# VHH binders against F-box protein At1g48060: the designs that were tried, part 2

Target 1, 365 residues: F-box protein At1g48060, of Arabidopsis thaliana (Mouse-ear cress) (q9lnf6)
Amino acid sequence: MKPQEEEEKNENMARKRSKSSSSLSIPLDIATDIFLRLPAKSVVRFSCVAKHWSSITTAPYFTNSFETRPNLLFFFKEADRFFVVTVPKPNRRPNESVSHTSSQILDSYQTPYPKHSCFTIKTESVHGLICFQRGTKPIVWNPTMRKFKPLRKPDKSWESLTVFLGYDPLERTHKVVAMPCDKASDECRILTLGSADQESWRTVKTNYKHHPSRGNRKNNYGPCRCINGVLYYLAEIDRHRLIGKFAFLGHSNVKNSLPMWVLEGEKKGEWSTYNFLPLSHYDRRLEFHFKLIGITNDGELIYVPNTVFKTFEVIYIDPIRKTFSLVKYEGVADKGFRQRNGLGEDKPLRGIQYSPNHVETLLSL
Key: E = the ipSAE of ESMFold2; O = the ipSAE of OpenDDE; V2 = 0.75 times the mean of E and O plus 0.25 times the DockQ between their complexes.

## First folded at step 1 (VHH)

Design E7 (framework vhh_8h5u_2)
Fold by ESMFold2-Fast, scan of step 1:
Structure E7 (fold): chain B 365 residues (1-365), chain A 123 residues (1-123)
Amino acid sequence: as target 1 above (365 residues)
Amino acid sequence: EVQVVESGGGLVQPGGSLRLSCAASGFTFSESSYAMGWYRQAPGNQHERVAIIYSGGSTNYPDSVKGRFTISRDNAKNTGYLQMNSLKSEDTAVYYCVATYEYTDSGYEFDYWGQGTQVTVSS
């Protein structure tokens, strides 16, 4: 067939598929129930089939109810393309090392920011979203939906800033927090993600003027963590290192003042290393080849290779049960992986970033 | 705890036979990246490898035991074996099972050594 005739036939098939499935086959409440139980990729595909299906999957009730089980997500940028890999933590017996041979989820797409290193500075994954910054502009990323949302500058006078991403469990919304990092300040800007009316920067004040701290290369934990609506982050007051605490209390306005709690004596990353055996307990040479990147929601420490070239192995350690497991992920980083993704075979993968507790979200940006 | 445990050592007469077992826990020998070897150490000497079986099933032996020793594994039982025949007094040593995971990208090997089992060949 000619291209135009083929396209018309394909459109007619799509119309028939949409009409036969949407109106007479599945009631709305049953369709909603089914979609809440499907993998995110399947839900996205169904949303593309009919406008009626997309009305379900974009509804606030659905997006607020849909979250998958946490996985290890890692990503890297090669030229102008994002490569996003999601791997599960496999079920295994205590102290059992396994090869995970199921098909890996790999996504590859164009980044809108090919010349910028904005991906070097990022938050942890928070309820399915990750926040980067490009200069003084925050960028919110949904890996599941393959969408980036640049936000307006939090303050026109700030020459440099640090951004944090949190989730407000009372409002069931994501909040982006921005703080200046070029000088000590008691001012924060907060933006609630969602409706356009709530996507304006509001000023809140801390009890102390401080500098938010950035992560260093010795520990691989992000600069902050959000737990049950409370943002914890590393900061400095008068050259003293401390942990800042910021609660999402619902509504914020330009005169709202939220208390900041200062915890003296804390060291960056020390919370991730307390009450567990070091890698040298299992084999002193492991510390040469693996690095700690975080903790799973069920309390296992996650170690990844310092260099990812031809294989991808992850070490999971339960510090309470004192169990060690080495998991090899088949089809990741190998020759087949590189060939099918247009990657070179001569060099290790560069600039890999990890999120240990990533969930899929259908939240529209 | 990832470990290997040897059993089957003992006292045997010259010309006798002995079968050593290596039980693995916390990992599986069916995993394609694991080799299993047997090493021995007599008093005052360094460790000597007497057998290895690679993940693909190929085996290697030094001339001192070639034709007398046979290495094997049973993946269903997650157990490795060393069959020793025509034993000599020179075979007297502590025998160690070693599981080796090859970390291909760096050439680093994860070695899991057992505690050893004594084999004595004496009249």
Scores: ipSAE 0.000, ipTM 0.182, lowest interface PAE 13.3, mean pLDDT 69

Design E8 (framework vhh_gefurulimab)
Fold by ESMFold2-Fast, scan of step 1:
Structure E8 (fold): chain B 365 residues (1-365), chain A 123 residues (1-123)
Amino acid sequence: as target 1 above (365 residues)
Amino acid sequence: EVQLVESGGGLVKPGGSLRLSCAASGFTFSSYSAAWFRQAPGKEREFVSAIYSGGDTTYADSVKGRFTISRDNAKNSLYLQMNSLRAEDTAVYYCAKTEYTWTSGDEYYFDYWGQGTLVTVSS
């Protein structure tokens, strides 16, 4: 059996099993508890079995309570198609300094890529959503539900802006924040996702006039993080100060260090530096083949290959424990993957974008 | 010029053992990553095992626990010890090296290849 034919057979068997499950009578509370413990793919599949199960998975209580463990999400464009892959992070192994292992993917799909759209990640994955920016227009993406939602322009007079995505744990809502970046400003626009009344831009003033990280440097876009409803980002005030809390990972010319700068307070302007073993400590040429894309919620550094041909391997480094893990993800970039997805066998995959801390959400956009 | 020459292939019965050797000239294995690949008739070339510059090793799932890769830097040779051989292990075995001190096991990262040695597992 060819891999593609075997996959189609397995998928048909799963569908038959799902239909058989429709004969089961399970109390609503028990079904809800079961669904909250399943992967999103399984929840979506079972939702198609019976209307009463679909009513559970679309209810606000369920969508507000559903969240998976963080995974590595990556995506790329090829021939006007948009490819999305989710892979699990490795389990931590105490006291093992070097490991090589294999893992299976969690999910993979493709959709049509919208014409005249150029997506650039400007936000982290925040409670299962990612926000792209097309010119001055934000676009919210739910990778789990496979849906995009373009939003209105935050301000018609702003020639350039930056967009951030946050989550309000008290209101249990996502908020999109937009700020101008061509001038110092004390204004931002905020939009709350949800009802039509809340999906309009509101003006909020900041305590200081500032520039979000963008200006006199090419490709100087700092990452942004939302923690407990507080948005942290890199910005300039009076051209000489940074505001907000931010951790910056830099490339070091010092052989035995990877410096990480953490801003300890806005008023103090103090940075703490932490030195970690560089990738070259493990092999002198790894830095040529791999690039740093971020940090896991467990504090591990994630490195991904610059070029993906027939295999997809990811390096996870715990800088405190000084451990190195190289994980090969089966079913990514190989012949079976390429055949299932209509990809050429002789081309490396390029333009891959990554989200290191992605959780799944069933939130309707 | 860099040359890799494999030897040690042959006919072996299921459950038997065989040791493959790869002699290198024009470079030293201790400074580079090296690997074994195999190709059965009518099939694509498949990764078997690699040894990295730091001495760490990796194996394809189909051979884990049965095959062992090693090198002798003084003899500038790479070895593959194959135990508990199965009919499915029948293939031409190739040794390969890269000028990088690291490799993923993807063919793309290997610059130099030997001519191969045939292993037939049959009764």
Scores: ipSAE 0.000, ipTM 0.293, lowest interface PAE 13.8, mean pLDDT 70

Design F1 (framework vhh_gefurulimab)
Fold by ESMFold2-Fast, scan of step 1:
Structure F1 (fold): chain B 365 residues (1-365), chain A 122 residues (1-122)
Amino acid sequence: as target 1 above (365 residues)
Amino acid sequence: EVQLVESGGGLVKPGGSLRLSCAASGFTFSSYAAAWFRQAPGKEREFVSAISSGGSTTYADSVKGRFTISRDNAKNSLYLQMNSLRAEDTAVYYCAAGSPEDLYEWFGYDYWGQGTLVTVSS
């Protein structure tokens, strides 16, 4: 069995077990309100207690209304296991540095793929899901539910492709977009993750023949961002770097050619030009030990350590207000963390990948 | 507890034979496709052979006619009979089980053994 199918089978058995218990007679509106305020793992755990509770957490209203505050997620592989760590951005005053204890969510589970696989190519975290690319086959991952969903190849003739993940706020569905990157093309394939078990790729034409920017290597996702139902990505037409965009504006857009607005110039390249406040402004040593990994939805820059050995610290900087905060996460990467998770103590954690703005989702893949 | 435990690897001379075995436990083996993959030093993991839950077999061109895959569902076991071994067959051999859409794609399999080393040299 595929990893997603086996995990779904295990969860279905847990849900069936909850039916063996008497249903709790708790008012639906009160139970729903309580569950919407709990961490996703607590919701999943408690839904196993009673059929009434599991019926709430699987209902479309609940799954569409459930939202956690965006957190920093990072993950790594050791000995064929995924280690997934989620840490909150704590409430703090400007320029206040804090130590944060026991709010991290740590998950560890068997990887569904062989140990030699690195999962080095991935999309941003979009409404709780992350998409990996294995050759020409996309794989959607839900870290909260521990589910992986391999998708069919978008096109059998494409030797190389780029994959993007977006969210349609009107349909409340995720959309996977695939484009060839071996040559200029006006074709893309779009797949909507949804209620149908037999999902299929739709062909959509863009307004211009182009190819997504891959830097200098094949099968690179290139820089992209999904905001309010619009996917922005770097692309090229006739040697010119552009920002392309696709609007996911509901069912009408997926039936017709998606509009592509072409903006001249490389917007990503201007960020370093306008950010004149380097880490050395705060402390000269920080430039040697931290790297930028992204920006929060609130506009703060996120810096993580170049090497995670015995401590885990994150720097949050508001470049406009010039505020600096160092957050030390107790119980991450330390001796206790390593011992509890069967990790060695002699070397840094390897191959760590980061996803800022990650929210937990109960969406079924 | 799901496990695939491989055995039968070893050192053989070119032209020799080996039989690999894989014992499955903790899941309904008979419901899944099963396969052998191998990885030589410094190379990608490659497909060797697969057998469907219904008993249909497929082989990589490099081993076709020399290797035979088989299964015994009553014993929850998978086998690979390797004949006319060549130096290029030297690799760690992995047992896999799952429900892949494409039997040739290693990432479509859910369960994997630890691997057993096969060395072909004089």
Scores: ipSAE 0.000, ipTM 0.119, lowest interface PAE 17.2, mean pLDDT 70

Design F2 (framework vhh_8cml_1)
Fold by ESMFold2-Fast, scan of step 1:
Parts: sequence; structure tokens; C-alpha cells
Structure F2 (fold): chain B 365 residues (1-365), chain A 124 residues (1-124)
Amino acid sequence: as target 1 above (365 residues)
Amino acid sequence: EVQLVESGGGLVQPGGSLRLSCAASGFTFSDYAMGWFRQAPGQEREFVALISWSGGSTDYSDSAKGRFTISRDNAKNTVYLQMNSLKPEDTGVYFCAADFGLEDFYSPEEYDYWGQGTQVTVSS
């Protein structure tokens, strides 16, 4: 064997080893820290541009650590296009009305679903995700990633069902819960998101046979809330008996009051009731022009216009501190907004759906 | 105004080949899984082949494996079925179907949109 032959073999082995190794232009720890500080759109763009960046942005540690401040999300369909808008809750002084000019996030794409009910029956936003129903098929939506994930039917024999979305903060996973409706049942189906290879429906029995309540279309509410990994929802037990499992905003026929039901204590099913001042206390005309859509995570009531034509204004009320703020969002629904997005000038925006506590998430569906 | 339009069917001898095409319009094609189903006279629609929204996953009925290939072109909003080594038992109306899903759907009732079908006849 000649020395040149041995040297050539060793050189080939060294080349193979060199080819199997790679180095990043920026250290992984530094890149991860930078990405956690960037807006979600910037992170998504980097994932498309550089292959080595996508390994960071899709890693469970990164996706579990990435969250933005809560915004008001609203969406609507015009013709065959789906418009998704997020607007921040601006910093303002108590009882101060402001005009807000900010970088709103607007997204627009062709809707895959023709049925209006697919968008009107939905959960609240839960750690960045919203769940719709198309008939008996749940559909999980990530507005940040522009991704819809239809799920397999929870039960083929159920003619109707209600879907809930929850989040487990210890496991850092979302869970989709489905229950039959229009009849008393003690069965539910649960599916855990985030572990794609292990997504399957499993059966769980509830403590009582019950009828879960659906979301109220008139008030654009979701039917449940998730607090510390526990789902709270309204249901009927055993012929018209109600069990409350979350804080809920209600309407009252009693003048000068807005009833709110709050669950006090996690080990007792006891409810406290609060009566707050109606919109007419602030201005008698507001009740004709605004509707209640929910409450922020910091306890403010959110009211939006009954009709959105060329202006978009939101009322925030702190019912405990009794503060009122009207926020006008500049550049929303106006002539410039409509021209940029191919929308007609002469008709109000219709079928608008709202989510008051939306955060961005990079969770892969 | 969702439409799926199949083409490429016809009469072929046993052992022959056909390439079916399905042109989609009126929806975001790249978000949908696409399937091919067939229906012989007097029978229910049966599964033939499936392709995921991205084209990254495919599946086939046992009778189609090794003979048929499903593919898609998202830029052209078209799904294809290449059929080789055709048998008389492959005779039927072939339908393309669209479902908004990432899972393997083998039952016709899971699909959102359907074409009108194209006739395939395998006979001497």
C-alpha cells in the first residue's frame, strides 16, 4: 500500500466529517433570545428566508416561550375573502377618550369555508388559538400563522355538538373538548394539540349528565373560559338545573344594572353576583350604537359598534373603578382602509366576529 | 361557485394506462386534501387514492397500490391520478373530491366538494 493511497483515504474521511458538520452564523442561544423579542411576522419571515432559522422557530421551547400582549382581534368575510384585524388596547388616562394611530395587523386571504355558521360558532381566543365548528367537525385556527387545522369528528354518532378550547399551563398544550348538545350526557371527547403524532380523541366521563350551553350570537361571546388548566362553562343538569363553571357577563331587564356572575373559590361551586352601571349611565345614545362583546383579562368591559361603516370606535369600561374610555382607531374601516383592501365604500362591514384577549402564537398546527 | 372538473377517462384494454386530471376552482386549492373515489354500477363510492394539501403524504387502496400514482400541482389547481396495469375490475366512474384536512379520510362522507365524475371502462 503506498503512502499516497493512505493519505487519499484519510483526506476523504476528513472531507466526509467536515461535510457532516455545520455551524450557524449566529450562536443558537443569541438567535433564540433575539427571536423571542421580535414580532411574530418577523419571526415567520426569518423562517422562510434561512433554513437554519426554522429549526429555532419551530422548536417546542421557542413556541412555548413566545407570546405577545393581548389585542382585540376581529374578522369578517367579504365575498370570498377573509379579513383579520388586530388592534391594541392603547395606554390612556382614566376617563380619557383618545384617537389611536398604531401598526394594526391586517391579514387577508381566501376563506376555505362557505358556511356562515363556521365563523359564528367559535371559542374565545385561548393562548393564541380559536376553534370553530363546521357541522360536527372542529377546526382549530391560528390567526398568526394563517393556519386552519380541521380535526377528525369526535364522535360519528353525534348529530350535534359543542366544542371548547382549553390550555394546560403545566404541560403547555392546548386541549379541544367536544360534548354532545341538545340532550343530557356524561360523555366528552378530548384531543391534545401540540404532539402531532399523538393527536387522537379519547373519551372522558363528566361528573353529571348535562346539556352544555352554546355561545351567544347576539353578544359574540364564547361559551367557556380556561383558567389555570380548568375549563369553566355553563350547562344544564337534570332538567333545567344550571351549573356555573366560569365568570360570565349577562344582560338584565332591570334598569340601571349589568349582572356579572363570578365563581368565587376553586373548590366550591359558589357564585357571586355584581351589578354594574349600564352604557346609558355614560351617554343615553350609546346603548343604540354599541354592543358588549366581552371582558379583557384585566377586567375591562369591551363595547364595539353595532354597525361598522367608515369609523371604528371601541369603548372600554372598568366596572370596578367606574372609568370610561372611547378609543377611535385611525385607519380602520375608513376610505383608505377600504381602497387598500378592495372593499366597497358605500356599505357597512357585516358579520364581524370579535375576540378580546388574543395573543400571537407560533404553535404549529 | 366551487367546481371540480375531471377529465382523461375513456375506454382502455386490460393492461393499459390512463391519466385522470381534476381541475379545481372557487376555493383555496392548496389548503385542501384531495382524493380519488370510484363507483361501479350499483355500488357505493369506494376510496382509491389520497394526497395531502402539500403533496407530502399519499395513500392508496390495496387494489391501487403499486399501480396508481396520485399527484398534484398547486400552481395549476389540479390533482392527477396516473393509472397503470388497468384491470376490468377498475371499471367505474372516477370522482375527485376535496376535503379540508391533514388526516387520511377514506369515507366519501368526509369530503366537502365533489366533481361530476369521468367514466373509465376497461374492456377488450
Scores: ipSAE 0.000, ipTM 0.166, lowest interface PAE 16.7, mean pLDDT 69

Design F3 (framework vhh_6qgx_2)
Fold by ESMFold2-Fast, scan of step 1:
Structure F3 (fold): chain B 365 residues (1-365), chain A 120 residues (1-120)
Amino acid sequence: as target 1 above (365 residues)
Amino acid sequence: QVQLVESGGGLVQAGGSLRLSCAASGFTFSSYAMAWFRRAPGKEREFVAAISGSGGSTFYTDSVKGRFTISRDHAKNTVSLQMNSLRPEDTAVYYCAAELPWLSDEFDYWGQGTRVTVSA
């Protein structure tokens, strides 16, 4: 008698019994379809109800198929708690300003870090993950799962570094790229998230040397000199390198142009310069109250308020079509928002960090 | 409690220079755009210059471009207006203002003003 045949028969009988259980049990195929259409928080809650449901939500097919539409994520820290807000980009006509009242995701939880600990630098959200830096140590964050994964240092000799986060759609894996930023170098380190074998830093040499962006001032405090570049992924990542576009944004000039430098590709090392209209072209007051934080996957520039007090508005500008749209998000930062979340009403929200193009992911870190 | 206190006004001859200063207290200075307005005798209040909370963006009315420079010092919690090549038409009371988000059609906090008189 073959032990493997007996085990296969026993497994098939167990699966058939599970599918044939009481009227309160849902077949796995139907449960999978329902779960793929639910918000991530609902999926996580339901996975705690039954072991069979958790087997669906942890399966690679499910985690690879679970996607939400891209949203703007922002977060801030008050005392020792994270507040995480996601807001959608609503459908609207060119040059139309709208008010939005639905589809907000708000989460609050205790940080794993001390009260005075701050993340100095972060990547954009890439397929649901964000990578922070604490000194020279990268930390990958899954906002949906409320999980943080510290990574090994990319290089022991680097005094400071810049981190980029990418996604390989063929292998369905995230890749972390680290480069030194305090010294000109042609070396980078790449780490693939997932298996222990792939979670080792490998060295890649390039003729590209990193220099601080001309948009940074020497007297600006903080690591912002490492984040003057915006990384835009077209979702096509080679397993041997990242393919994307880097954009560095310059300061507005009285001559009504905003210089933007775009790296057209890693191999070429070529920069193109785009001049687009400043915010003052649309309304002279906007440049006093809004700052640029990134670009949507649709190629729109995203501006957010310098100060978030009792209202939250986002400006979306298409620099090619020269269209402007202001979106007011109802229920964000207002009195009701603050009261529900135990926040004071007398001061602006502090230390807000933004990540465009955020999607929810159930990926285990 | 938000407080703005202007200084540096006075009497000056045409072609001269003055530096106005505004000391801000009672709020997070870097969170607010700061501006200078003026009101000439018998006229309405007009915008002169503004600077963003970060100091990265400045804006001027056409009549003062190239003559006036607005700046801020976060360490001293001050905003300043350097006025060069002054003209008799610049005679006014100059006000410092702190603005809430641009969706407000008015600045929320104002100083008492400082008088500038430019003789011909």
Scores: ipSAE 0.000, ipTM 0.159, lowest interface PAE 18.3, mean pLDDT 65

Design F4 (framework vhh_7zox_3; at its last look DockQ between E and O 0.07; V2 from the best seeds 0.00; counts 0 for: pae E 11.7 > 2, grease 24.6 > 24.2, placed apart)
Fold by ESMFold2, look of step 2:
Structure F4 (fold): chain B 365 residues (1-365), chain A 119 residues (1-119)
Amino acid sequence: as target 1 above (365 residues)
Amino acid sequence: DVQLVESGGGLVQPGGSLRLSCVASGFTFSSYDMGWVRQAPGKGLEWVSDIYSGGSTGYADSVKGRFAISRDNAKNTLYLQMNRLKPEDTAVYYCARDLFGWLEEFDYAGQGTQVTVSS
């Protein structure tokens, strides 16, 4: 192929792209297909340049259809800035039991630290959102859209509570569940995100008076998981520990719901255990430099470094296939990243929290 | 600017008591979870106790039943009542805002106050 033909072809394509936001129009179904194939940050940029594109990218069909692969999100605070970094999960090669690879981060940004916010109690990332609390006030975060949304208090009389975040796959809505945690209760509050300008908490009765167990602050995990519209969490009844279940499926929009609630616990002997191979099995020297922070939706164990100084490496282990993958992520923690962001070069990054299984979502909070 | 100032440390005999205080300024104290961590000579940081903004408390196993954390939001002050002190409680005690749950690093921490328990 000749330089002139390549140059003319590239110029024609560039002209088409530059005019797509002006007087030219394209059919809605073609525009929708194009946008569904783009990275989230590109969709956001195109939504900012034209009202026509914004109407496509905010429509319920589009936002419900748009989803990226699960990633590892990590975030931290430095001075008055809040930093967010997204890294991709590695693609494991078939027939490869050990790999050491390098990858680029997918995205990073910084923003002024929200006043009076802290991330001491938070949910996992649930379909692209994270919920945390400041005292009795829940706050929802969409890292992709870079938005924080404080919610109304679930109940003005509650002095203490725990929040959970769930997702109803039939209704395609997020739900925030709040429970008192200072004493046993058979009431909780549920708030459905979206659908209207006003959002309100509704009261739901549980089958048993209980309170949720406080999570392990050292590992920064919440004591819950939401799987296929069912919230699983640790709870206590009369000093017995058990696993509570709270099903959201098909219960949206009702004033009261009778969630399924199943007593499970150590005294029942219902749980099977599996002891995964320790990290030292794969590389003895890594045992004291990495910590387990979670599991991917594909069942891979995720180990992160105890300290993030000049390099950032993450270990993914498939405990069933017994595979080991170490990924060095470039574009974070290094000298270039620190200089671009006004971070010191002579100390570790501090206060890092991780959220596995983060998908990018265009949901407006 | 955020500031945390610890006080109330000192030398005490085994079985004695001390009350630590931490005066906070530069932020809305009532909105933050607060905690105490300690560092014994030659050792890493150890979580001791925390108190949520809503008042719930937690304790390390090594101090449960002997220490009591409390806060006074009107005075922007965090307290740690330490009873039945043991030589292994000897450490520098730091008041900190409990952010991100990492034991090695808090959002902000003070200069610390020395507690020495000697026989």
Scores: ipSAE 0.000, ipTM 0.214, lowest interface PAE 11.7, mean pLDDT 70
Fold by OpenDDE, look of step 2:
Structure F4 (fold): chain B 365 residues (1-365), chain A 119 residues (1-119)
Amino acid sequence: as target 1 above (365 residues)
Amino acid sequence: DVQLVESGGGLVQPGGSLRLSCVASGFTFSSYDMGWVRQAPGKGLEWVSDIYSGGSTGYADSVKGRFAISRDNAKNTLYLQMNRLKPEDTAVYYCARDLFGWLEEFDYAGQGTQVTVSS
């Protein structure tokens, strides 16, 4: 009687082991729902754990559905390391005209940056992607995935070019646009990211021969903005005419007012000029230590310090509501941060670049 | 006070060599990234080379393979060995503290030393 009972027990154990392995599989729909609710960092981690999870997180339906809150991204170089930090925008406090708060960072990491790449941002963060440029070659960066993708030169004959990054909301695709900037041309190249033809630049003609403005190094992202799938940029025609409307937060030479161009409504091409109070209105001392880098999606001006040494503070001003919020971000640039990252203590963080309204994307480059 | 004093500039023939030196004082030299920028006549400031506190080096494409940056932390001195000099290298060369080469940003620079490459 004994040997048959052992075989049945072993078969039942084998069946239980096989059933237990099958029962731990989370249905695809449930897994998808769970992942959509997780931080991007967590999703990326999970994708590394199991192939079946990776298949979910890399699927177009998932990547297109994955949405995060806009945050402030900043990055800098130290030696041969590329540091990336994400900080949250604080919630508005409707009942406070002036507020001082502290916040923790959302994420930080360091990575090698591509060799032979320009560290300076050439584009704004567009649906989670940022473009760099080295010479005549664009580089697309996904901060969430920590991936860099060098692109082919748009045109072999071009000696100097500028790169723009847009997003088509209908096709749900990123598009890289390249134009020569050393000569007037009516030709541009467009590369659609994620397409089977990702390696091919499409030629598009413009109505006028023009060359985009290179902007100055003080202006983040160059003179280009993507708004609702439309790329706005500044270009020159015949050296004397600036063509194009772009929403830029520029330092106006006007000491007493901050002029801003605002795209009104959904109608293409209707811009209004508004004059807002400068930072000096709130505190004269701050104007010398902070610089304007952009506007949040909800209409707050973002001021960041000129120099970051021991603390990292950001000022958010609602120019309409006339609210002032100073946010100290803990764990940035402080002694602990420096020690953890092997950074010196006696020098400021240098060359910090900022990307306001940065959303995370799981798009594979 | 932070001081940067450049030396070693001069007149040289094309294909010749120069070695620039920069003596730093008034700060912890070893803690800072250092580098060289140059300004040619009628041109803007151009990044040439930088060396990080950790020892990593960077070079502009125009000087890559010809110039070598180094530092002696014990002497608070930055060096730029310039080989195979070209007329296009003619410029005032400045030693710069905390130089970010890609942005051509720095917090302090010296008075500069003139380098002239001419036949």
Scores: ipSAE 0.017, ipTM 0.339, lowest interface PAE 6.7, mean pLDDT 82
Fold by ESMFold2-Fast, scan of step 1:
Structure F4 (fold): chain B 365 residues (1-365), chain A 119 residues (1-119)
Amino acid sequence: as target 1 above (365 residues)
Amino acid sequence: DVQLVESGGGLVQPGGSLRLSCVASGFTFSSYDMGWVRQAPGKGLEWVSDIYSGGSTGYADSVKGRFAISRDNAKNTLYLQMNRLKPEDTAVYYCARDLFGWLEEFDYAGQGTQVTVSS
């Protein structure tokens, strides 16, 4: 054998492979448009298969432009494992009722979880992220990317605080807000998620000293909600309850001061009440087997089973249009689900937590 | 200044027992979640056990049933009782404050104490 002939053959094979690899090149703008139309799971998969495409999916334009329909996310602990499941909302027209339609899970996974630990104090899902509160330390979770990010304590002197998660649509960034809750205060700590140099707690003062409401595992004392860069939360000034308004609109407002307003109607007790039809209106047995967990972004009431055994059904009710939907999710809690996840077949799932308005995000933590 | 000082490590034969201690100072010990992480030669950090300020405990599967974590808030001291030790338990053991068990994240750690299990 001639060494020069072997070298030439090896070079020719390498050149053929490199030309084959370059044939996978797609213009950046076209690839971005394609990716924005794919489900998040498909985007992640394609980023792994075609390495040059991972630069697109991590680019700020792509991550900031990526939108999905809101889904139902739920999670639970069994033994030393943390289980996460995402299921779609029913595909139906706004004024149509559907009964006992089957739907499939969108995503399911598990991670290790310490025995006797619990992450039951959490924010609602805000632009694809959820923030847990463990004592005085927040933990940001991206269910789509399957990543957790513990944050530094907002203030070392605060032994009691409330954490809120918001989204600033002008800066296209998530902001974590912490406030002390045991005494009236005008101090907030704010952290902007993103680059490491932006992930430091900074102090901002509110116009008023106030007590924000603290969430707990039982009897949530008012939810917070982020709408168009404004965080609304329940609070108290001088024994009067109010809804605090915390604006993320513009970088200068977040750095220097935050306006807070008292809502006159709440202070006077002039809240509009809407009489919801009870679950027993549809079937008397349902009120003993289902519980209300919240309202979807589409204005539907969402009910889940008190006990999840071998099937998983969710009830969606539009109280204005008076539509009723009972959706059975195939592949949830059944024998196949339990076998895939190493779960016992004869025990109900316990301690399930829900997020009714979860969207997917590719934001890196 | 925050300080965590570990002690109780040493050389022990397989099947033996050791008790590790961690004396904390410079903070209100009773208000913090505490735990133990270890690093075996040539490997990364591994969560071993934690105990929350409320008393709830957690253990890695590799040590479950053999190790017991406890705390004495009056003495600002964290303990790890290690029974039925195996050669695989050989590592430097670190006391950690605000340990997030399965995330292997913590706020502060001590200098560590060496545990060697060999015959």
Scores: ipSAE 0.006, ipTM 0.330, lowest interface PAE 9.7, mean pLDDT 69
ESMFold2 (binder alone), look of step 2: mean pLDDT 83; pTM 0.855

